# Miniprotein binders against Pyridoxal reductase, chloroplastic (PLR1), part 8

Target 1, 350 residues: Pyridoxal reductase, chloroplastic (PLR1), of Arabidopsis thaliana (Mouse-ear cress) (q56y42)
Amino acid sequence: CSNNTSNITTFKPLKLPLFWPWQKVKMGPLSVSPMGFGTWAWGNQLLWGYQTSMDDQLQQAFELALENGINLFDTADSYGTGRLNGQSERLLGKFIKESQGLKGKQNEVVVATKFAAYPWRLTSGQFVNACRASLDRLQIDQLGIGQLHWSTASYAPLQELVLWDGLVQMYEKGLVRAVGVSNYGPQQLVKIHDYLKTRGVPLCSAQVQFSLLSMGKEQLEIKSICDELGIRLISYSPLGLGMLTGKYSSSKLPTGPRSLLFRQILPGLEPLLLALSEIAKKRGKTMPQVAINWCICKGTVPIPGIKSVRHVEDNLGALGWKLTNDEQLQLEYAAKESPKSMIQNIFQTR
Short names: E, the ipSAE of ESMFold2; O, the ipSAE of OpenDDE; V2, 0.75 times the mean of E and O plus 0.25 times the DockQ between their complexes.

## First folded at step 2 (miniprotein)

Design s5 (from F2 with E6W R8Y E42L E44T R51V R53Y E87L R89F; at its last look DockQ between E and O 0.25; V2 from the best seeds 0.00; counts 0 for: pae E 16.0 > 1.5)
Fold by ESMFold2, look of step 3:
Order: sequence, then structure tokens, then C-alpha cells
Structure s5 (fold): chain B 350 residues (1-350), chain A 93 residues (1-93)
Amino acid sequence: as target 1 above (350 residues)
Amino acid sequence: MKIRVWIYVESDDPEVLRRIAEEIKRLVEEISKKYGVKVEVLITERDGELVIYVEIEGDNPEALEKALEELEKRIEELAKELGAEVLIFIERE
């Protein structure tokens, strides 16, 4: 008579799709979407034909990314050509400030910028001033991530030490929430990690060219070091300048200066493009979405570029699902069969 | 007196970027000797774009301006020959 049963309505947690954009990943002290967006085309008159008449379109693309859970945006103090130097940062700052969706929440956007090792930047104080100039162009008080754009170890080793101390000072002064590097090879990456660790400054990210066209021995070594040291790899050029989109072939080259590079690489790329196409069809996805998803599967955070609302819509389709291990191996095997790959950044160190 | 020059070279072909970098190194040395000006050059790459900084220094303003004029002309000719896009920005002091 003392036997009682109480039934409580149980609520199961929602099982979120893999690579769900609101399910953030760790990047040092930061939480970022599993994909970010690169803004290098913003203000680039030469490569992308930027005109100020495009600003409203770029703002709409930015808003769409935010509405769909993206919070990581990568820029640099050198983005923007000529008289538009710094224009990428100015546009990003404008869009953050004017965003209705961010009203009162502007600090939830993780802004990552990069500081160029210009030849006139010779003291750590000058790099701190470069950071303050970036903050002024962005109209924000603190960066998410302050990054060295490239290493000078191979040609200006004394400047390299100035760069590293500049990052330490930026962090200590509260100008950045975290620090990172771009285009550091495996040996130099370990060195800066140890330097910063000794000084209480955590290296949160390493940004390199990483894709199905850029995953050779050195890039895989960088990835392994990142995994071991707790550094998040940010993949730039995840689509190989458009070679992985399926838009082009040996008989259908892009217009403009890219056509020469594409003529060199595309003829040998057929096994990879066929594998991408087959998987894309099977999954009901596009080839860019498969290529970007692969980068995420490797534990990196890719930052494809944005120029339009449609471009953002397409790239967002890379989220919410995951390639099987067999599909990843199929793509990797096909990529290894290709006789050519993307050349690495000339300043990527050892 | 100094003239600072930023040269941004874009090409989808990394070999074109490499060739332009080498030719610009030779060009600035030629200009330094021809006009008797001191020239420093730094070359770096940014997201598939070649960035070249040139600093021209001397005591003769006319020589500096002639050096700059030839630098601009020769770089634009080189970029056209190799099918690269180039943009040049100049700060005079």
C-alpha cells in the first residue's frame, strides 16, 4: 500500500545537427561559430572590383551571416587597395555598429584582424599603435583576436621579436581578448607558442592556407601542432580561389588574371572534382559546401570570403551536417592523386 | 627628403608574382644608380597579393621625382607584360 510511482514529464535536449552554427567551438577564451567569414574582398578594387555602391549588398550579406549564427569575421589592417587602405575594417565596423540584430550585443561578434609587418613598424609600441588604429577604423574598444599577418623570421629576425612583444603588450593592455598568428610554419609556430606561454599570453589561433588543394606534409604538421598545443587552426582559401566550386574546367576558365593559374592546375584536378561532385549529388549539397564541410571535419574553422547574399547562403549550406569518414577519405585520396596543389604563401616559414 | 611607394600586385598565378618581385628588385637598383638616390625595398605577400614597399631618399627633389616617375612607368609596363594587375600609392614628404 506504500507503493507509489511519480511520473515526471522528461524533456530530451534537442539533438543538434553536426556543425550547427549556434553550437560554438572553442578558440582560446573565445566561443566562435564552426565557420567564419573573411572580408579581404571588402575594399579590394583590383581582385574583386570593389566599388562603394556595393556597400549595401555587403551589409545585407553580413546581416544574413549573423542571423544564421556566424559570429567570427576575419579582416586585416592591410585590406583595401590604395586610397581605400583599411577599408575592410571600416566596413566591418560600420556594419557591426549599424546592425539592428546586434543592437546592444555588438560584443558578441568576434572580430579577428591582422597587423601587417610593414617595414616602418620597427618597435613594439608601433604595433600597439597599429592595433589602436585598427580599433579606431572598426569603431570598437577591443578586438576578439589580434593576429600577426606573417612572420618576419626569414628576412628580419629582429623585427620578429618586436612583433611578438607587440602581441604581448596588446594583450596586457586589454586591446585584444586573444592573440593569433597567420602564415607561421611548424617550427616558428612552436617557438611563438613557447614565447607567449612563458609570458602568460595564450596563442588561440593559427591561420594558414588549408583545403583539399593545400593539405601537404607541412600543412598537416601545422594542424598536428595546433591540436597538440590547443591552438585552433583557421583555414583560409578553403575553395582554392574557386577551383573547388565546379564552375570551371579546362574549357571554361574564369575571366581575368586567375585564368593562367587555373590552366596550370585544373587539368590534373579531375579526380578531386569528380569526387566532390559525386558526394555533393549524393548528399543534396553543392561542391563548395562539401569542400568547406571537409575543412570543418578536420577540426579547422574555415573562413570563406563573402561578396553577396547569395554567396553567404551557399556557404551556410556547408553547416548542419558532416561528411562520413569514408567520404572524407575518398576526397583526400582523390586530392593526393592530383599532380598540382595550391602554392603556399611565400612568407609561410618553417 | 623621402618618397614612400606602396605597390600592390595581384595575379592568380604565383609564378607571375614571383617574377614581378624579382624584376622589381632589379628595377629599384637600376633607378638608385641612374638618379643617385638611396632606395630601400621590402617585399611581402598578403592573401595571394604581392605587397612591395619602396622608400626613395635623396637631397635633390628633381632627382627624386624623376626616379619616382620612371619607377611607376616601368612597374606598370612590367605588370601589363606579365598580365598582372598593379596599383601604386605614393606618399611624398
Scores: ipSAE 0.000, ipTM 0.220, lowest interface PAE 16.0, mean pLDDT 83
Fold by ESMFold2-Fast, scan of step 2:
Structure s5 (fold): chain B 350 residues (1-350), chain A 93 residues (1-93)
Amino acid sequence: as target 1 above (350 residues)
Amino acid sequence: MKIRVWIYVESDDPEVLRRIAEEIKRLVEEISKKYGVKVEVLITERDGELVIYVEIEGDNPEALEKALEELEKRIEELAKELGAEVLIFIERE
């Protein structure tokens, strides 16, 4: 028989994304990746060991996250202090501006920054100016989310109302696409939601400490309220400052102040760490990947920290799969059986 | 019996860091006298960051816990007053 070889084609193997476009998570008017990244370590010298010599690796880690579809990056105007004042926002802005992967699509990155409730921010105009200063450091014209970093309701209630008006003005002036809050408890979350609704402003996010180490009554109440009001919970410290990584023990502690926290808490985490390890082994995953995936399965958007290329690479493995309901229950039961949990932020409200 | 406390503070205002360090030094002297405990303080400063290590030692567990509780409460109040971000890490024994 005659052979027709004139239509021979060569095909390159297909590489699938970690998640599909339709798996993006709605946050008010925004569409974000199922996991974002936080930048608290960028400029933090004593707790996280930041040095400017790390900037090249942090840029590589940022590009790796973008390459894998991550579009949510969380920062704050208080991240980086002294001579490093605003360093986290400045680095994030530089990386976005210089990104060859974005090539004119810089606006597709959702930047969420947090404005500190400093005692000298006594007017709504000063708070709007804080937003403008963040935009200048980030070198962008509009934020995805402008967040109030903490509530002053318990100690300066009149300032709280001024800060809320500042958030409204940021939105009305087009400086932010949506507003959010951080460290707000159930009562204050309802109050600000109702206030913003009367002003026509979308409250898209509530950022709180939420993880297998921090899923107590208050976190569950916040999650319930978020679900009821259509607010997305952004889960910070999803790995408990590193305690859920499985990398640390009483004989292998992190350097610096975290070592004291780890000595106090790690011995009480044996049931949870064992459950994480067992599920990780069964799934061919790492303990951090399981812990982050649990946050995603709960309907939150976790923001683990960018510290290195290796950390981003590992954390990206939390995407593209899902814990079963039985595995989630196993982890939750183990967490309840663990006699220790994470300490709360001093600004966390009721 | 010994309690170790690490206090991590961030601020872009050096006056805030100076005031926190000064207030904590004063507070540990008051607590030492009030509760009859021995208190040692070590301060490490970087530009924009402060770590204060406090070691509280005594033979009365109730006095140690009261000393710690007062230290934590005053630091939280000071942090809120000055707008400083503070982390307090505690190790008993």
Scores: ipSAE 0.176, ipTM 0.669, lowest interface PAE 5.0, mean pLDDT 86
Fold by OpenDDE base, look of step 3:
Structure s5 (fold): chain B 350 residues (1-350), chain A 93 residues (1-93)
Amino acid sequence: as target 1 above (350 residues)
Amino acid sequence: MKIRVWIYVESDDPEVLRRIAEEIKRLVEEISKKYGVKVEVLITERDGELVIYVEIEGDNPEALEKALEELEKRIEELAKELGAEVLIFIERE
């Protein structure tokens, strides 16, 4: 009796087309990576314990991001603590200039900075000067995206019009390739879009808190408006300040100031954290990678913060694959069962 | 007479920011009652920053200035205690 051991050729499952890390996403006139990196930690002493001794590590993290096809870097003129105000832009400008990977192609990097609506920026000219000061710190002639960092509509509506005219003037002067906004609610987003459109200025992006923790009615409405108007939604805090990382629990709180916030929110997040963990395990991915990938699947460009080569490597693992529709729905259902919404950015206009 | 106060609180701690926001709400109510001034507050949070807009309104200029001085001092003390940076801008109308 010859036992014919049938060689079961294990068909290696056809690897679904990887989101090639090189697949660019349209953002107005720009083409950006499906994920960007936020540089808020750069120069920030209070949360992040920034020290100038970390600059070499930040530079290595920046180079690794470039080598892996990341070309979108988000910053702000207000980033950097106290005497280090503007340090994020200074560091980013230094790293772009010193990058051996760019080989004279520094213009392939899309710098998106945000200009604070400070009370003393009372004229369009002063707001244009803020853009010039950012260009000087960045050591570049033109920004990718000049962003209004928040709306003043709720407390200084006359200033807001001046700031909008400042965005127009930045674009007309060629200081920015496109303009964007941050922390705009649905109604105010439509108003600025219409204002800029009548002046021939492309509103290319809206930056809002958008994550599995921040997918409320307002975020979904903003996303719908962005989809309709051809505005790219940039999602900041895609990891919910680290709550979506699985590193923290009710028994394992972060050290320092986030501990109280996390203590209040984490007990209600068990369904979402379980769903993230299950999907992460099934995919051979980390919970952060799943949470970032969800933002991409929703058609947003997430901008997770980077502080080290390890953070870049971990975040890059969110690329080259896609959650199924069923996995997205599972995460969204679990997120809705979580009773405590993340503290919405109070700057978000109605 | 109206005083407008813009307060920027930078803390990388969202809970420091939340606590400051909650304490400022209480503080403005206390100041309003203490000095007999109308105080309106708009608190907005963004990526490690609170922007707080305060309007102080009243008919007595001395009461307004005392209310402002106490507001400023108590916010600076609170920010320092919690390890936040604070910028305060004042406009008088």
Scores: ipSAE 0.000, ipTM 0.223, lowest interface PAE 11.1, mean pLDDT 85
ESMFold2 (binder alone), look of step 3: mean pLDDT 83; pTM 0.787

Design s6 (from F2 with R4I E6M R8F R51W R53I E55Y R89Y)
Fold by ESMFold2-Fast, scan of step 2:
Structure s6 (fold): chain B 350 residues (1-350), chain A 93 residues (1-93)
Amino acid sequence: as target 1 above (350 residues)
Amino acid sequence: MKIIVMIFVESDDPEVLRRIAEEIKRLVEEISKKYGVKVEVEIEERDGELWIIVYIEGDNPEALEKALEELEKRIEELAKELGAEVEIYIERE
């Protein structure tokens, strides 16, 4: 008798999700949304113009992402400029703790943080302590993913082994559910995978710059290795610091230091921006949605920056549909025909 | 032929920014002599951020690409050694 009412409510959902549970992507022991969000702009006054007065708007944007099924949020212990160092982790932790949308389900959020390979972090114990400091700022007992922010292989190879031992200890102590790396090139990605395997620790994620502005030989080699070894590629800067949004031109530049970069690169992106605009118009989508969808179609998990409610609303429109193979090829051809691109991050290894 | 290299450096330590700026100035002089290319540098520093623009000019494409490769490698090593956040962007003309 009681079952009749349950059956009726089950057949009439209040809101359709942007993606279904079976469309979540596997990342080691984790099940994550097909797109996450990065928090690099939170506390970054210089490049992104952060002000504490923005915190209420950032919290609203965070809640909107949760409401639409996003469960992956990427941060770092180095995020936040000057006296705001660590502010990104502190804000994310506050928003998770105070979330009305989560209400007792805080453990459903996958927090991925990155630990900087600072020259003074010379022991595995110091690296484990970096993890504990991040947990304190985030006000959580366990991270979803603990990541090494960059490799020291090219200048301090002995330090790198120490940092790898730190990742092993974080995992063994239960401080992180999974371990990953950021800015690792093809050679070092294989080396850390094999090292961790000898210690019984799976390498679950590799975060690298990957977008229509960053699809060179090394990115393709990293993707191939990730696919072969069962590692999930997390694609950062999927919109090229905003260059792929279509919002900017030579007469309409962003404020701050990005304007120098945009003056030099934007004029050389015309073929790519035109292709993005054409596909966006044909699909009834925005240029950022097309650019992010392309990353998802390549089998990566993009983490565009969460900056405002409007940006989150727009980026969420990248979900629930898929570019055809022909549209993907059109974008890739246009990117190759564009005389300018972003180079990979200087911290990325071989 | 001309290559423009735009380097953005961010650090909480002003001594790190100062040292990177000084080392890059020395590095561009070494590269200019080594590869026989013309190198000019512009530096803008404001509130914990540093923008360095390097102009590399020459008639030999091979020498220009080798100069760029060494510049990128040396900057990567320096930034990692000092723990600074660095981004490099390149325009080839």
Scores: ipSAE 0.000, ipTM 0.310, lowest interface PAE 12.7, mean pLDDT 82

Design s7 (from F2 with R4F E6V R8W E42I R51Y R53V E55L R89I)
Fold by ESMFold2-Fast, scan of step 2:
Structure s7 (fold): chain B 350 residues (1-350), chain A 93 residues (1-93)
Amino acid sequence: as target 1 above (350 residues)
Amino acid sequence: MKIFVVIWVESDDPEVLRRIAEEIKRLVEEISKKYGVKVEVIIEERDGELYIVVLIEGDNPEALEKALEELEKRIEELAKELGAEVEIIIERE
């Protein structure tokens, strides 16, 4: 049974040897919290309006997550705009190093970073060096998960094999505890799994867009393949860039680029938003908490973004309880009844 | 029959955004002629972000779907070659 009375105020701080109302999940050789956090917004001036004045709040949000048992943080070497390229990794590394909550247990944090399949990364050695550069920015000796950010199969298949060899070498050199992929479709997921397996490297994770707003044929096939192959699905954009929060309407749009997307999609989400709202009210939870909990109930590990202390505080309430099977079906039915959804990320391969 | 394709592009380099916008204009013209569909494109640049709305319109559903599939594939290839982040949202009538 789920602990329906749990909320963020009932969670125990990381530095206290107490239990949380949830259990860690297996992800290859790793033991991770059932929800992690993504850091795409950190250093992103264009989409998320990042400013360095936000760093203190982001650090507080990070500490709050740690205090509540979160040990998985996802970043990427491409995160950060312009002169801030790599800023997400630099900030995460700084926060881990300075953390009072960890008190010398910095290695208990599982850092998952993603290496971009940039057109100039043409050798396995260059890809291994990308990993070393990430370790330098993060100020750590070993990553929890080293991930390939996207597949080049559709336009540079020879480059992809080189990048796969880079992942093999990262693992063999002990630079990463596990390897994963991002934006891989069912066909390429099977191919890389087999490629790595023949070289003695287990494929730990597949990170894809997965939410009540992203339950298309591709997502369901990927989930099926992950289950068959023993791969953990990491669900990114579990709140649909904020559309599933209930905070926005045609008269209350977010600032910046998301407003165009919201204008097109949000009006078509009425059945889904209504179902989320009703279940949230019934459970004494928020709409984001229900949407994230649904991802967890599907056996995925969602990584909602850290943008503020408030976001982390709210998202932590997704833990310690479970939607019933009937509630999950109600949400899935409402999502199918909604005429709008987020279709696959264009970086997602077949 | 109408399909709206909303393409959001993120890049910290204005030249990359301009190049993507120009390539997409060429691509939609090529696809329009190849599949015999009407293609309209609206491009807006806002503070380093590029928004592209492509309207594909035609009377033949099969041609319209083929046009959409090629548009998605070619945009994906272009964005990856130039190192830009993109997201595509599709709305069918």
Scores: ipSAE 0.000, ipTM 0.237, lowest interface PAE 12.8, mean pLDDT 81

Design s8 (from F2 with R4L E6Y R8L E42W R51L R53F E87Y R89V)
Fold by ESMFold2-Fast, scan of step 2:
Formats: sequence, structure tokens, C-alpha cells
Structure s8 (fold): chain B 350 residues (1-350), chain A 93 residues (1-93)
Amino acid sequence: as target 1 above (350 residues)
Amino acid sequence: MKILVYILVESDDPEVLRRIAEEIKRLVEEISKKYGVKVEVWIEERDGELLIFVEIEGDNPEALEKALEELEKRIEELAKELGAEVYIVIERE
């Protein structure tokens, strides 16, 4: 936690902590904490069992994250199931506006939202209007990062160029400080980078599934391209929808549709879960903290989900320390030995 | 009123899974318009399997059940034609 050093009363010399929230990382023109938080669960009744009665706890969790120096929050205009469509953005906006911790410094929070590539968004103007609608729900004047949620290259390549023009216009109109993409594969990532560069728009971030469960050839290639082009990789699902927490087994599955996925994958993760458990025990850390720290060690900015105060408290313990190269290799080897893993999201392009 | 549908599709052919995912996206839009219900779908691809989460929401119980019935039938027929196995779980609220 960020207050760990305040409890030290000895005069023993200490080295500067690593990956603390105040040790910001560059993301285009932005300065963000080494870990952010995602809000996919906010308003999601299907996968995450959201209920409005949870809102008070979510607000407390948000305040705790802010208090500990987290300044990156990821959302999307499609987040929220059924009648709650847009609820994630509405809740985030409400929490930012009402925050006592910010005390009028609401603009110090980096809000990253994602705009869905819906089939009816056929003009750049419609895409700019999607951005304006998100700003309205969030109750802010400017986004930190405006992101295209997925590529249409594989089924509607002409639409994608229109959506890219929409991102350019959002930037030029000052509606977003930076532009990013989500679920872009290696080929499309290079193409959009070059497209935006010719129009004077920097591509600041690429959000992709990246964790010890999803470090396949494609993820590693995307990371390499990001490093070469000066793009920051935002790693989503750093805990594999909860599979890397150590909380679940064949006899203790999560509720809802995640249980179908867990029944298929979890039994094949024993080597990885054992390695995570051993390193966590050796370090006096939790398995989620180790898994998140691994993502940061790889140079990514993970965005674990905010579901409760307890989850935020735990995830904050991923900061202020660093896995050794040997520990990182041990985890990667154990992941390769595990017969199961998550493959890329269906929306991820080549 | 709301119905949750969890669908697991299994195939050893990744092209079959991709085809099914694209057809389901189109089917969901078609059924939503046909029955005047709100249908949302979330699809996740895994090695050899496709996980589909569908939420059907509406105020008319008859339209809601007809939408569900057509969705189930069309997905099963598509999977059968392409040689994929399908498992469906339905939760009514």
C-alpha cells in the first residue's frame, strides 16, 4: 500500500520503492499510475452480478483507489447490460464529480473510455457524437483517452477507416487528450499507427488481453510492436476473469456464466496456480498481487476490475515492489506447463 | 422481464467457430427487430470452444418466449449444419 513507508520507525537506509502510484508512467501525452482499474463489472448483471445496491461500495472502492494514487480508470460506452447500458460511464462520472478526495481537481483523473464499433456507426460524425454522449454520461469536458473498442477490419474494412477518422476528429476538436485502440492485433495496430501519424495524431495506447493466462505469440508480438512504436499496452483481464486469484476450484466456482469457462480451464492451471501461490507466500503477497505485478514487470499497465473495497485493497498491494527476473521466468515456465490457457478475444484482429 | 441464455459451442475447426460467431451477431439483431425485444450478446472465443452469453429483455412475455425459442432453434440448426456441439443453459427471471 502507499503508506507502507510511513510505518517504518527505524533509521535503516531504504531504497526508493518500485511501481508506486507516484512513479507515473508515460502514456502518450498522459502520466498514469503503473496500474489502473477497469469498470466492466459496473452495471453488468450477466457476467458480474451487478446490482444497484452495490453502488455505495463501488464508490468507496473508487475513493480508496484515488487516495492511494491511482489515476487511470477504464470504462466503455457499451458497459452495462440491458437497461443499464452506459451505466459504467454514469457511475464513474458520478463518483468523480462527488469525490471529496479530488477537491475540485477532477481533471487529474485520466478517464479512458471505449467506443463500440456498432454496425450503425457509419460516419465519422456519428463516432464523434458517441464521444460526446460518453462525455455527457461521465459529466466531464474532456477524456484522457478515447479508444476504439474493436476493429471491423475482418468484416467491414470500409467502416474502420470511417471510425479512424472519427478518432482523428475527437482529438482535433479537443474532446480527447489521446487516442487508443482495444483488441487490435499486430497487423492492424501498425496500420492504425501509421494512419494516425500521417494526420498528426499520436496513438498512445493499445488495450489487449494480457496476463499469465494470455501471453501467447500474438500478445508478445503486440507488446514488441508497442515498445517499438512508443505505444503503451494496457493489459485487460490481468487475473483471467478471477482464475488467477486462488479463490476457485472445481468445488468452488463463481456464480453465473463464468462457471462454464472455469469448468473448462481451471483444472488445467495447477502448475501456474502452484507457482503463483509459492511466490506469493515467499513474498508475503497474495496471488492476485503477484499476477498483476507480473504484468507491470512486462511494461504494461494492467486494469484489474473494481468489484469491491476488498478487491481494491488487495490489488493495491501489487504496487511498491518488483518480481525478480528469475521469479518472472518461473511464472512464465509454469504457465507454459499448464495445459490450459485463455486464447485471444473474438474481437481481436490480426 | 429478462431471460439469460448461456451457450457453449465446441468445434475442432476454428473457422466453424468464427462463422457461428458472425452468424449469431446477425441473428441477434434480426430477432430483436422481429419480436420488439432487446437482445444483447457477448461472445468469447477459446481454443476449440465459443462461449456466448445472451440477455433477452422485454415487456411482452409472449414475444420474449418466441424470441428465445427462435434463438435456440436457429443456433442449434447452425451448429448442427457446421458440425459443432452446443450446450445451452437458460435462466428465467
Scores: ipSAE 0.000, ipTM 0.218, lowest interface PAE 13.0, mean pLDDT 82

Design s9 (from F2 with R4W E6I R8Y E40T E42F R53L E55V R89Y E91L)
Fold by ESMFold2-Fast, scan of step 2:
Structure s9 (fold): chain B 350 residues (1-350), chain A 93 residues (1-93)
Amino acid sequence: as target 1 above (350 residues)
Amino acid sequence: MKIWVIIYVESDDPEVLRRIAEEIKRLVEEISKKYGVKVTVFIEERDGELRILVVIEGDNPEALEKALEELEKRIEELAKELGAEVEIYILRE
């Protein structure tokens, strides 16, 4: 007798989620979707060509992500260029508040924001006030994750201890449900983990550049430490600023400053792009979907950027399936054979 | 052997959804004991909708089918009593 059958008893069409509830990722006290979304492009005129006329489409993209089970959205108090500083948080807050999909359940969205280590943030009280300012812009009472955007260890080590105390106070005051860091290397991850542990605060997340273009020795060490210490790695730039999409070539570059970076790196990515294309074709998937799925298969939570409804539609197709171990190895081998890769963020510590 | 039961429950009254979620949690424990099967339940509430996944596991096919039959019947009765709309989908492995 066959037991691989489906029966339907319904007055409506079948709707399956993109991922099952047990596929949600534990991140400290939080339960998050296996992929989140970043909002770096929101208000960024220089790198991403942001215009306010885009806000309606960004809101539609946000609603589409929510409808498909995405509950993690990453932003920062420094996002937005020039006079639009803080605009990413303001837009995210507006979209959450106005959401028809949330209908009074705005607190079910996990908002992860990052607080910049500005040179004038010299007291723990100032850093707590940075958190309060973010809550005000976001129009929420509590953050899911409050993150330190970068370490000052390499140039202002005494400031860093003050910022760490600020994170502790945010947690103790209930302004954040969890605490994380961004651009922390292996040594600084262990140091902040140990410091927070002495204060009774768990380190929930470490956000670093992690992709098929950023899987070097340091990324692997960071991942190993995260696994050992129970920290979840949030992978930013999982598509290498767009280089892994298959959309660009030497004759078809992106607009703006990214074009210079693309001219230098794209010619050296042929083996990786070919492997991505081959697997994408075999799977009936897109190259971005394969690249994002690889990050998920490595146990990270990628946060690709929201720029349009089309980008969200495509990126959502990274969910609900998994690359085989052989496919993962094929991609990793192709990445290793590619002579070019992404450089580390200037604020990335040891 | 494993049976996956996917349940969507819609209501514009959040108290109805809360009551259904609590009753389903009790029901799966009752069914697990009654039929000697392992039952795992996952519940997500979102925008006037409950998404519920029930996984029934065991080595006795008759017990699995009886557990499934009682689960479907009790959920449909509960939804009807409380004025909620329900969709149930069954995947057998």
Scores: ipSAE 0.000, ipTM 0.162, lowest interface PAE 16.6, mean pLDDT 83

